# VH-VL binders against UPF0598 protein C8orf82 homolog: the designs that were tried, part 8

Target 1, 218 residues: UPF0598 protein C8orf82 homolog, of Mus musculus (Mouse) (q8ve95)
Amino acid sequence: MWPPSGAVRNLALVLARSQRARTCSGVERVSYTQGQSPEPRTREYFYYVDHQGQLFLDDSKMKNFITCFKDLQFLVTFFSRLRPNHSGRYEASFPFLSLCGRERNFLRCEDRPVVFTHLLASDSESPRLSYCGGGEALAIPFEPARLLPLAANGRLYHPAPERAGGVGLVRSALAFELSACFEYGPSSPTVPSHVHWQGRRIALTMDLAPLLPAAPPP

## First folded at step 1 (VH-VL)

Design Rb15 (framework fv_reozalimab_arm2)
Fold by ESMFold2-Fast, scan of step 1:
Structure Rb15 (fold): chain C 218 residues (1-218), chain A 119 residues (1-119), chain B 110 residues (1-110)
Amino acid sequence: as target 1 above (218 residues)
Amino acid sequence: QVQLVQSGAEVKKPGSSVKVSCKASGYTFSDYAISWVRQAPGQGLEWMGGIIPIYGTANYAQKFQGRVTITADKSTSTAYMELSSLRSEDTAVYYCARDSYEWGYFDYWGQGTTVTVSS
Amino acid sequence: QSVLTQPPSASGTPGQRVTISCSGSSSNIGSNYVNWYQQLPGTAPKLLIYSNNQRPSGVPDRFSGSKSGTSASLAISGLQSEDEADYYCAAWDDSLEGYVFGGGIKLTVL
C-alpha cells in the first residue's frame, strides 16, 4: 500500500522545514516601464510564463496563444540563461532573471518557470521532455521514476535544470497522457505508487516533493 | 551537494606543458561556466580564463593568451586547463571554480592542484 | 600585478569592527558587481560576499559589503579569531574583458 505511513510522515516533515522551493509568482505590485534603462547601456524587460509554458510580456493585457512568444531561438536563449534573481532588483516580484547581453529579462510564473510541453521519443535514443516551446534544444532526459503527482494541487512535476529550481511543471495535456500509466494501490485511489512505462513497473521516488512550496494555510 | 574535484599535484620541467582536470558533480554541468584561477606561493589570486560549455567558447586573460587552453567534456562533466611553455614563474596552485558568469562570481571552488616547475 | 588595490595587511582584536577597502576604476568596480572571497590558511578561497552586498547561505551577518563609485568595502563586525584569513575583492573588467582580483589583504586577529 502507498504511501507508507513512515515515508509520508518523513516527507511532510521535510516539506515543512524545507525552504529550497522557489516561488515564481510575485505578490507585490511593482512599478516598471518595459525597456527601462536604470543605468547606461542596460535595458530591463519583464516577462511572465503560464502553466502551459507560454512566455509573455508581463504587462500584456491578453495572455493567449496569439500573444505568446514563439521564436525558437529567442525561447532557447531566454530559458537557457534563466537563473534565480539575485540582482537586488525586483526579487520579490520576479524571482528569476535571464541575462541576454545588455538586457535583464525578469521573469515571474504561474507555477514553475520550466513547463514541460512535449515528450520527444526516438527509437535511437532515450526519451526526453521538451519545455517552454524550445523543442530539442530545451529538452532533458525523461525520468519516469521521478514523476511527482502532487495531491495538494492535482498537478504533475518532473525534474528540471537546477538553475531554474530543479522541478518543472508538466502541462495539463501532457500530464493527462503520462498519468494514464500510473498504478494506484487498492487503499490509495488518489495517489499512485508506480508508473508503467515501456513494459516496466517503476516505483515512484517522490524525491521532488521537498523542492515544492508547502500548501498555503486553509 | 556541489563539488569540484581536481587532479593531483604535478612536477614539470621548463618548456613542458601541464594539463589539470576539474570534475564537477552535484549540478547540471552545462548550466555554469568554469573559470581557472592560480596562486603563486605567497602571492594573490590571478584569473587565467574560463569556458562556458553551452556556448562552446573559452575566454583567456591577456597575459595567458597563446599559452593556455581551456576545454570541457560534457559527457564526463570535466573541465581542463592546459598551460604550455612552462616557466619557473608558473609554479602555483591552480584552482577551478564554478562561474556564475551572468553575475560574475565563483560560488564553489576545487581543492587546488599544485604545479611545480623546476629543472 | 593586481588590478584592484587593497592594503596588504590589517589587524584587529576580538569584538572589534574591521573594514577592508578595495579600489578600482570605472571599467571594473565602477561598472560591475564586486565580490569578496575569504581564504583560510592552507585552503581554497570561499565566496564570502557576492553582488556588492549579498551573503551566501551560511555566512554570518557580521560580514557585510558595500560599493560606492569605483571603491568597495568589506566590513567585519564582532571580529573573531577564526576570521584570520586573506580577503580578496574581485570584479569583471570591461576593458580587459576578464575577471580581476585585488592583491589580497592578510587579516591578523591579535
Scores: ipSAE 0.000, ipTM 0.431, lowest interface PAE 15.9, mean pLDDT 83

Design Rb27 (framework fv_reozalimab_arm2)
Fold by ESMFold2-Fast, scan of step 1:
Structure Rb27 (fold): chain C 218 residues (1-218), chain A 120 residues (1-120), chain B 110 residues (1-110)
Amino acid sequence: as target 1 above (218 residues)
Amino acid sequence: QVQLVQSGAEVKKPGSSVKVSCKASGYTFSDYAISWVRQAPGQGLEWMGGIIPIYGTANYAQKFQGRVTITADKSTSTAYMELSSLRSEDTAVYYCARGRDYEFGAFDIWGQGTTVTVSS
Amino acid sequence: QSVLTQPPSASGTPGQRVTISCSGSSSNIGSNYVNWYQQLPGTAPKLLIYSNNQRPSGVPDRFSGSKSGTSASLAISGLQSEDEADYYCAAWDDSLEGYVFGGGIKLTVL
């Protein structure tokens, strides 16, 4: 139902198979067949999103800038329909699902399914964070008070759509930019208390902590 | 509060067109699909089509292809459904509904409904 | 005719457990999530169950959904007089490329 996912996916499938042909001696996890049809009219595809917000076919041998999906409309459609996988199929391995008409698109992630890549700010608009290469179409309000730096892994998190788990990873380049604004108290030198954003000193709420498996309780 | 508010009742002649509006408030309009569902007097629910404002693409049930047009205006947080070539069989209550997390399904917020009466 | 099949009516008494069936095919219930809607007389429908068995905030736990193969069921435990309503199952249909509803069932509480 959604254009141009078929064309983008066909190219990625060709690239993945080409890479496999060169590295046939490897032992890899495979629990499915891309495009499998468990019942008539249903097609299942399997995807992976890395810590930089780049989307790949899960069985792609090489995962780099060249092989990631870059089609804006495909990325917007895919991530707009992302939700927790409660289908009874592949739930442990692929915790998220994007339902696109006849296609069930299973997703696993290196960290979070939503990865913020850009801060979108203009003179006329409130700042927003864009995720997974979707530009203006995949953007949510930037909430500096709700930024969560996680000591356990050194990564930065921000609210994300509830359908995609409620918390998203801020990719390293953007996290580096935003983390320069943190203020640390003498009683907690490793956990910031405030963020300085556009001339304001904003207290951090830490409300996202319970949503992350390794995070301390609130 | 999250809500959808629809335009008022319409009385139309056979062969004319009707355009119903659905104003969204209390949430980010672009993040959710809006569908249109109708119900003829004493009958069941029938999906007509839907739109995802963030993408701008509308999809229609085969029965209504060529007669229905669904649009969305992000600047006013308003969705529209226009049905042309009206027949007496189009007399129904027309609902707009917000999809929860899925493709034009799991409607968690509904408009109050707009009664469209087609009579000669 | 509805794509998903439901009985046209059912009845129960307060405190009883009532089960409402919904039958489809591989292209709809067999392949996609089932949703359930409750419609009280003169009102818009209300989402009662989504993703086969999940409840929206505010829906009592006495309502539960299940799906097996190409069929789905809505169970109402501890039936109450305010449960008297029309109930609809619904799912996406891959063949029709559209969202389809069952014909609806009128539940009477005696």
Scores: ipSAE 0.000, ipTM 0.433, lowest interface PAE 15.5, mean pLDDT 82

Design Rb39 (framework fv_reozalimab_arm2)
Fold by ESMFold2-Fast, scan of step 1:
Structure Rb39 (fold): chain C 218 residues (1-218), chain A 122 residues (1-122), chain B 110 residues (1-110)
Amino acid sequence: as target 1 above (218 residues)
Amino acid sequence: QVQLVQSGAEVKKPGSSVKVSCKASGYTFSDYAISWVRQAPGQGLEWMGGIIPIYGTANYAQKFQGRVTITADKSTSTAYMELSSLRSEDTAVYYCARGLEDYWSGYYFDYWGQGTTVTVSS
Amino acid sequence: QSVLTQPPSASGTPGQRVTISCSGSSSNIGSNYVNWYQQLPGTAPKLLIYSNNQRPSGVPDRFSGSKSGTSASLAISGLQSEDEADYYCAAWDDSLEGYVFGGGIKLTVL
């Protein structure tokens, strides 16, 4: 079969280069095999965490409450060891990495790698937020003054460990409960100024805003 | 305020099908599962299945496989349960319930619809 | 017929402490959290206890839950007439890949 002319081939190459420059994608589509071994005694696995804080194998065809990881010890180990991915491998597609022995566990997320799922509160203890199914072992102090409702996406955020990006998503059910405590000023009906928590009126700091990427304009 | 409002009572003939609706309000519909639970007169609760709207997937109890279809319409925040090949033993109150998957607390139903009575009589 | 086993009935007098049992297996109560639902006559069930021992907002502290091995228990202290209801335990079952309920217990307040 006769190949395309040199002029047609040159036009295709120009369009390909222009497209790559304009999109700034640059990185080719990720390819991996679960359990691959690039070096002796090393195995690599690829994971995904959704906006509910549920952890899945990235290539899982079904992602629901039945197929998510529920083993407490594994979740605690996985998220406790989570760090930014500076391995030189898959950094653009999987921005976080958890090292579990000889396993490299790459993670991508729908929103944030830390998703708060439960408020741990009692009369005798300072309140804490638990994340990603780790219960007591994956809990941090609840800081109501630092809650950030983000107008661009309607989601609620809270401080998270620096190793996992410093800001975490509050799962929708918990966000709904906490949002009932917000007070709105007359000048801004969509952005709260204070939160009412345990009999106190607390000013919101908005200090987490710089840590979140800007939403694209409508 | 979270609410689940179900369609009205139905009287059906054996061999027919019934489709019950459950309209949700007061929360983000796609973020929570909706399950269907039935209760025959004087009997206990029986889970039929549930749907996770965000994934578009439904799961059914083995007893109802092939006869029940659970669907969700995100545009109307409404879940549906259709039961076919009705028999007199399908006479029951059918409830929808909002399901929460919380790794800390497992799977449970925090809000329930008022129930829909389905009577199957010859 | 029920996967989880509960006594069919129990009774108590106002002020009494009543304990309701629920027995399962390793695939349900033994591996997963237990939840409890209260059903008042003629009404839909209401979540009473989740995660073995947690109370939703609005549930009095006289209701408490516990779990040991493949069994769970609901305790009602200071029994009141309004507590007369059916009580169901429930849990996810790993083998059935579904949610299962106990047969329910009819609690009568004498």
Scores: ipSAE 0.000, ipTM 0.428, lowest interface PAE 15.5, mean pLDDT 82

Design Sb01 (framework fv_ustekinumab)
Fold by ESMFold2-Fast, scan of step 1:
Structure Sb01 (fold): chain C 218 residues (1-218), chain A 117 residues (1-117), chain B 107 residues (1-107)
Amino acid sequence: as target 1 above (218 residues)
Amino acid sequence: EVQLVQSGAEVKKPGESLKISCKGSGYSFTNYWLGWVRQMPGKGLDWIGIIYPGDSDTRYSPSFQGQVTMSVDKSITTAYLQWNSLKASDTAMYYCARDYGSYFDYWGQGTLVTVSS
Amino acid sequence: DIQMTQSPSSLSASVGDRVTITCRASQGISSYLAWYQQKPEKAPKSLIYDASSLQSGVPSRFSGSGSGTDFTLTISSLQPEDFATYYCQQYDSYPYTFGQGTKLEIK
């Protein structure tokens, strides 16, 4: 029953494109050296995650499938330890931090630090959403009632760990699949009222909306 | 089927060297950290350290740093824990375990190391 | 180092009982907490990770909850195979540390 057509879809596409952030210019205004050591045994590294959930070294000249981190253990360790950057260092440019002992891994993101990439569903267990390429180890319960389609940018959001801002982006391919489950009320063609999931008609709560203004785009 | 198979029990004297092994199978060995955990007789679990087989990067518990060495041989998907000079206080069960996301999802059966005169 | 304290150190229970084991961290560890079950003369087995996520193949009677410093492992209806020692482990920071263990014994 979704996606919407006509002027609403065209507006959503325009808004989504206009909301896209480019991180390369921001990096040029921040001074760091990869692996720098501000104190003994401390190493600092700088990263970027895109709207597809792909992780890169922030200073990489190209950010594509070839240059993104693909190592499962590294991705799991990185994202499982992610938290808001309250370190007093690089907070304005890198709003999130992943600590690994004395390694500080600073992260900035195109949209949200958590980007859901896969729906993990089986006959024997409750469905979960996996994020940022971490498979089973980076997965949280799928809560269809809490899905938030945001008209302003045409993107779909879902709860994420509180340490990573409490709300995550659903990558476009997965969002397209999940959007087929939305039901729109007769009086509101742009705001879905329900989602149809596993034979159930579930009312949307829209409770994530206040969290998005708290985490502006990078 | 993920399996971690450890070497057999060892009986050693103080001052002797020892190297025990943990062979991984059923998964991509180089894509997961591997941890070592000590359990002294009748006691709880003590984390020794973790090693990443892809590049041999190690993270040791401070209490074990300099006491043991972790290493890997990627060609035979095997991790090792080594002592240059054993002490009676090293008597314990030693487990290897796969570190999936800083927690250990699969464990080896354990290697009993007994150090006595 | 982050110190993990379990309570009780041991408890006796009967089949069918609801059992709760507590784990307390000396500082905040968010949800970076795992629970393990160890039967006599066997290796530990993973039960729960990220404080509340059930490991694949573990019965649904096991559940975990908590965040920050206070965590609980609950067995909703104790079965004979559940008599074992249970350990919590934090992985917020190095070194990883385990609780001292809780031994669950038949009453």
Scores: ipSAE 0.000, ipTM 0.431, lowest interface PAE 15.2, mean pLDDT 83

Design Sb07 (from Sb01 with heavy chain D99W Y100G G101D S102Y Y103E; framework fv_ustekinumab)
Fold by ESMFold2-Fast, scan of step 1:
Structure Sb07 (fold): chain C 218 residues (1-218), chain A 117 residues (1-117), chain B 107 residues (1-107)
Amino acid sequence: as target 1 above (218 residues)
Amino acid sequence: EVQLVQSGAEVKKPGESLKISCKGSGYSFTNYWLGWVRQMPGKGLDWIGIIYPGDSDTRYSPSFQGQVTMSVDKSITTAYLQWNSLKASDTAMYYCARWGDYEFDYWGQGTLVTVSS
Amino acid sequence: DIQMTQSPSSLSASVGDRVTITCRASQGISSYLAWYQQKPEKAPKSLIYDASSLQSGVPSRFSGSGSGTDFTLTISSLQPEDFATYYCQQYDSYPYTFGQGTKLEIK
């Protein structure tokens, strides 16, 4: 339901109990007001997605399972329309934007804007990875050969839609399940060479590595 | 990196006031709720409440409302738990912990408070 | 207030055993439940959040399940370091109540 359901958005605003967004504590600091109207008939909203793929209003005081958006249709519409933010507005702090007409929905993320939450596997269809709580509607083909375990942060990555940067984070619980099948070569005990998936021994391509920025020092 | 360091053990008499502390470091102190948990000797965990350091918003358990006061000093990234008049029944280990959106993800080492005549 | 009841209050087990601890809420809490481990003289440590999500650094032998009112924590093959007291906590509504604890002891 887009623009965001009035009930869903109003509930989130009530749960946040904040009338003003708090600035990020990183390098960039910005201020905004949820629902601000920089010009007639234009509305701007600000969102945050965490490492578990949960979507929040950016200015929520508490970002937990209670306060995250759970409405399937809203999540599907939001993430389906997600694109890089080249609007000239808030680009440094909110690198992604989901547009619906004149409604601008700015997004920042803890790691990646796409976070895979579920493996959708059935006997009748090829396996797919679902992201950000969108179920079947936000799913892409599972490509085990392209899984990237990143030693620098201990996280697992997988291809994602190009519009959202081409690489997505696999959430910790799912990463644990998928990485159990990694095979390590005799010359590199800390970097896996293959993954065993559905009776096949598959060589890892490591082709996603250039798409990820260098990890900052711990 | 993330640490919560609590003040040392206290021995008090009934009727005395007390203020114990919990100093956070290695994270953005004002962006996480901080909670307090009581554990009486040989007993389980009892949730006192949480405070949001950014604006001092508080949520108390009804059992502790009016019994203790939670506060923060943002300038030194420190939270406090205070009693105006201690009772023997306040004898317990008191933990502070950071609320990491889904759970208490980092805990202080605990402050033992003993109230006896 | 939501009351959290754990069962059993204590149990004895041997290394290699499969151990199951249960937690029951007095009303529906969806999946808003966390599990903690506390070793003697130490602060608690987070194990599981959102009923079934394993915390980073927690061994895979730990798992959580359940929704609504009935929840379980399972240790698939008990190790010596697992002897501790385990607590569930609901965070559906304030106050965020804990269960009374389950003490896991050496048989």
Scores: ipSAE 0.006, ipTM 0.437, lowest interface PAE 15.7, mean pLDDT 84

Design Sb13 (framework fv_ustekinumab)
Fold by ESMFold2-Fast, scan of step 1:
Parts: C-alpha cells; structure tokens; sequence
Structure Sb13 (fold): chain C 218 residues (1-218), chain A 118 residues (1-118), chain B 107 residues (1-107)
C-alpha cells in the first residue's frame, strides 16, 4: 500500500547518526538534515550507492556490509522508482531521485546508480542480471552483445533501465567472470570485438560508450 | 501556454478495445505526474490513477486496477488510457490532468467522451 | 481509502452573497487539499491548492482555509459566472479521492 513504510530507514538513521564526512577531492559538502521537511508532510532523505551496489544513508560514518540497507522490499521499492533528479533541489550533488508520495529520496553514486551483482541463469529461461541486492525483483535481461569494458577505468558496463541512466556498472567479481570470455582484435588491443558466451561468438555493439565519459587523466 | 489536448469522442460496442490520448505542451512533460479522472453522466469526479512520464511509474485506484492501462510516449509528450474489453459501465467523460504532489491537478484536458452501447 | 464528504450537496444563492462550502476528510490530510470548479459540459478548473493557496488567474473573491480534517471554500461576493459545481480533493495519500460535489444554484 502507498505510501511505503519508513521503519527500515528509522533503524538505519539510529545506526548512522554522525557528522557528514568531508569529500576528499573536488566534491564539496552539501548542507541537509536527514528527514528535513521543506513543506508540511514532505520528507527528504539522502542516500549513497557504492561500486558494489550497496545502499547507505549518505551521512553514514561507516559504509560496510553491516551498515548497508538489506531489506529486500525497501531496495526493490527504492530502485524501481529511481529517476534523474530534475527537481531543482540538490541536482549537482544528488543526480538521481526516488519519489515515494511525499518522500523525496535523493541518491548519489560512486559510479552508476545501478550496479549488477549477480547473473541469474536458468535452463528454462533467458539469463538476467540482478542489481543492488534486489534479487529477481531487480533483474533485467542479460544482453552479452551490449557489454562494454571501459579501458580508461578497467570497469565493465551493461544496459540498465533508462530512468536510472541507461547504463549500469557490473561489480568487480562478476565483471572478472564475464571478462574471461572477451576476444580482442589486432586493430583494437584494448577494446574487445566479441564475447564468447555459452558456445556463441557474439559481436559487441559498443553502443553504451557515448553514455560513459573516459576517466580523467592522472 | 501549458495545455493538455485530448483525443475526440468515441462510440464503441461492449468487448471492443479502445485507446484514448492526452497530449501535453508548454511544460516539462517528464517532471509532472499525469492523472486520469472519470466522470459518469450526471455524476461526480472519480480518480483513476496517475502516471509519471519520466519512468512510466503508475499508481492506480483500486477500483480501476486491472480495468484500464495508463501509458506514455515521451517522444510526442502524449499519455494514453487503454481498455482491452469495454463494458457499458465504462460510458463516461474521461479527463487527463497534470498533477504535482504539492499542487494537486492544476491543468486539465478538455475531456474525451466514451460511449459504450450495444 | 480516505473519504471526502462535502456539505451542503446543493446550495441556492444570489449574486453578491457570501457562500461557504465545507469538506471533511475521514483521516488527517494536513493541507493536501485542492478545490475545483466545474461548469456544465466543461472540464474542471483548479481554484485552490494546499488548502489555501489561490491558483494563478483565479479571482481573489475565492479563498480556502482549514487543515487536518476540516476545510472550507469561501466566495466572498458571488458573481453570475460562479454558479457551478465545486469539488474538493485530497492528495495526501493514494488513491486520491474527491468529495461528491456541491452544486451552487441561482436562488
């Protein structure tokens, strides 16, 4: 039933009560209070998703397995409602927003808001990639032809819902498994031409490249 | 300026499918919810649901869940309300309206009259 | 579902009169209430949002008040063009719900 319960967030707020840490490079502190109410019955919360697809309250002092959100229903609701932040509020620091009635849930991410953690394979069904701890409820069709290894940062990317930017990061352990199947051409030693997946030789489209800028020089 | 323009009146028979449209202009289509409201002849306003065009997220009234489908085509700033199998009880005026969770429904379409009879 | 009850269901008045229409929510909705005006064979028009905020272009003779469960729409000096049906709507919780309407008729 809408609006969703805030109980899981209240528990996390108790665990994460600390001053907001400074950003080490380039990103300035943004001023907010978790649960702030700019209008009656409106609540604003601020979140962070890391390169492993773990979701945290943004102001959590420690970001590890113990402090990340693990409630499946909350994760499914949160990530299913993600959209680009065009609200006029906190857009520079929190590029994505998950709206739940009068709750504005602002999100910033280490890499991409969608981080694929598991390949869900079945003999009777097409394989799917699951993201951000949401299991089968946060899974999309696996499209090996559209995998993009980015030479600039050594990371692997895959299509994601358009509302979440259209491209997602494949977490390092899963990326290592999938990257073992890449074939490189002599004219492109750092960019693969094909992926070998379950007995098929599949040409890579590279269509995700324009969505991802090259890593800045050192 | 800000406008919602709906498709023309429809006359249908029970069991037929129908898709009516609502075209937005003069505002950022993806930044506002779009709602649908039914008004049966001589009766009051009945809320069907809302859709967020930016990601096609929907919220239906329990009374309309499974009876109609809301969808959007962002490329032409148009929302749709669809029936797979019309009933005589679907005879009504259907309005679309721009909805923002702070301001309710601030801009309304002119309405589409749907008549379902044998 | 939150039920919205309007009173009266109909009201007769003369030009120049002060008219008051009430709307009651079955649960607290803070200020998340809008008022709409509908003339025969026309689409509804937004008058008031957030219980008391006047929509752009709406004459100042219209005003809204209230919070929680009890709300009022007032027309301070009724004009000929104001004869219409008025609806309140809560937008605090899904599903959004309308009152049954108040028909304002010429006396």
Amino acid sequence: as target 1 above (218 residues)
Amino acid sequence: EVQLVQSGAEVKKPGESLKISCKGSGYSFTNYWLGWVRQMPGKGLDWIGIIYPGDSDTRYSPSFQGQVTMSVDKSITTAYLQWNSLKASDTAMYYCARSYDFEGMDVWGQGTLVTVSS
Amino acid sequence: DIQMTQSPSSLSASVGDRVTITCRASQGISSYLAWYQQKPEKAPKSLIYDASSLQSGVPSRFSGSGSGTDFTLTISSLQPEDFATYYCQQYDSYPYTFGQGTKLEIK
Scores: ipSAE 0.006, ipTM 0.428, lowest interface PAE 10.9, mean pLDDT 84

Design Sb19 (framework fv_ustekinumab)
Fold by ESMFold2-Fast, scan of step 1:
Structure Sb19 (fold): chain C 218 residues (1-218), chain A 119 residues (1-119), chain B 107 residues (1-107)
Amino acid sequence: as target 1 above (218 residues)
Amino acid sequence: EVQLVQSGAEVKKPGESLKISCKGSGYSFTNYWLGWVRQMPGKGLDWIGIIYPGDSDTRYSPSFQGQVTMSVDKSITTAYLQWNSLKASDTAMYYCARVYDFWSGFDYWGQGTLVTVSS
Amino acid sequence: DIQMTQSPSSLSASVGDRVTITCRASQGISSYLAWYQQKPEKAPKSLIYDASSLQSGVPSRFSGSGSGTDFTLTISSLQPEDFATYYCQQYDSYPYTFGQGTKLEIK
């Protein structure tokens, strides 16, 4: 048996990963002013979350570690109140909305609005995945059987709160660590069948696949 | 004209199930959260929770989580509050009210549904 | 949960009086506070939102003020139809919480 070229395979997976990186993001131009008031009791703000789970003002010219929001309470409040945008406003470009009193906080994302950044584990509790910088306050049970490695983009997905679409992206560094536990079928080097977790061999259900947008037909 | 019209008074025995309704009219039903509030006889107002009719997203008060179920049928612009097994302590007036957004107060109220649970 | 405390629990007043009802939150709620009026055997009616904004159709004798933790509802010249129970409610955080109510009775 010849080992596949690791460098060529990894490059192909990186390129595939980029293909649908912005399935959450609107591609159409939109016009808005941060803090606009369409009616007396309303203020509207526009945000963007990247594939690392970092939150930005949408109109920020630079999106890097310096310009992302880092305040824990703000991040917890923002993502705890996140829901699908059914407001009738900006739905195509900003598919999610976080309502905070008189503020409509519209969100678009590079991939998913929920991006898992850390595995939280303790001896007394089942492991949980934390998302978008919210620590313990933004965490859900880790379900290894429901991990979805998506061949089309090479990314890893996990269940997320239903209000945020039911599926979240696992950020690259964490996905790399979790992917080391995958077991691949005898003639399928890109689609794993099982994950090895805490001494167990767990079959992957692939039940999250319907929650992700389908590729357009050829 | 915005209106919320609630179902009529109910007299029930402990252990019975019940579903009361709140019908919205005069506005876009799917674009506003709808809340439920309990008022025990001679007592103040108690917030039960809110539901967004567009996708049935719910937020319950911790004291009511698991005790009642909020649901909606957007085809008839109607919200529901349901008990699987009533208790005497559920005896109260139940109001529905429209919420502008997640953190907004109520602007329009239904007339209330009196629920009496006695043996 | 944010505790809302109203004072007084009841007060007696005469037509023409200036009446003030207070509401205190156990933590800061900015201006995310509403006031409701409930007449005997009737549903509550919204009076004020965002601490100081008067609801459409509410008489100008009603006014609200405050921010943070301390809020007031004022009726500048009490009318016969104003005898009712008044409730404050915070909507800064879930769960939404109401004050215990202030019963305004004829003197």
Scores: ipSAE 0.007, ipTM 0.452, lowest interface PAE 10.1, mean pLDDT 83

Design Sb25 (framework fv_ustekinumab)
Fold by ESMFold2-Fast, scan of step 1:
Structure Sb25 (fold): chain C 218 residues (1-218), chain A 120 residues (1-120), chain B 107 residues (1-107)
Amino acid sequence: as target 1 above (218 residues)
Amino acid sequence: EVQLVQSGAEVKKPGESLKISCKGSGYSFTNYWLGWVRQMPGKGLDWIGIIYPGDSDTRYSPSFQGQVTMSVDKSITTAYLQWNSLKASDTAMYYCARSGYDFWSGMDVWGQGTLVTVSS
Amino acid sequence: DIQMTQSPSSLSASVGDRVTITCRASQGISSYLAWYQQKPEKAPKSLIYDASSLQSGVPSRFSGSGSGTDFTLTISSLQPEDFATYYCQQYDSYPYTFGQGTKLEIK
């Protein structure tokens, strides 16, 4: 696989360093230095993905459309290699890891590491959902029957690659459009029973619910 | 200690099915890739492919795609290599080996090997 | 597929000698290369990964160098237990191909 270019990463490091922030959002006891080498020929980098599917260097103070990674090849490689973090390092703060050779790319997320941003549809092809800015290269089949509206947080979820936890968040603007297609049963006005998609009435499976965080205690 | 233990030697006839095993112990089975390597008599090492036990993701060498199937049973920390119909050309020593994520440390722990002999 | 070519295919040496084995990739593989040692009737043993990183428990007389297409494995002072066949393996891209092997024999 193609490793991230030095130029792309160096630019991101320059932007992060100019802000001089070494904070993990909401975590007080994690410390690291971008590009640190805990053993010969090993480099560690730390990333954050927000609820809109934008990828950032974790210690970047300004997380907006200007500072997020936009290099398509880098995003495709990063998210294609994503795995649960069982390295013994930073597991509590960074639950996912993308490895490229001896680079350990630690990732934490606002909600899910996979965030769907676009519905890709054409007259000649089955619809697909694209995630995290990767366009056609980071897209999976759209499965309307498996959409999960989660009452606890008001968010919408869809299947995602198993490597990245098997369930992904649908970005709010896309979720708003897809939620207009939901049908509610008379016995449950807050939980939809079906989705209406391209002239079909499709029963929701709700099979993704066990993969999301347990309800907080009453 | 980290250990991979493979099933015993097999003597089979062409056309028969076979499933050999590789049992891991002393480490988190689902957090390492498990690879298979063939070594034909008097020949070098030939990479078959790798499987990630956590999700059964497989990467096969094109030379072995469709010839063999890699699988795992997480409940007994065991990986399998299976043939539906053996050929004489499948006669070889088969090794399983553990590797870190994306092979960053190479194949660091190896099984002892399973000798498969296919003859009429 | 990336072809890995080792040279020499066999080498005769004496205890105490400095031995160098070469591995050449048909295309650039950066540093994604491992070296393995195999003794007769035994499974291969990992020696070196990432071209030059020594595997834990491997004696310091073993060293690896190189990047791109040309790589070397060096044994600085050959010991009796080092007579074996040595294999390089690239893991830059699937399939992760091995070299044909270099057999190190007693002179």
Scores: ipSAE 0.007, ipTM 0.449, lowest interface PAE 10.7, mean pLDDT 84

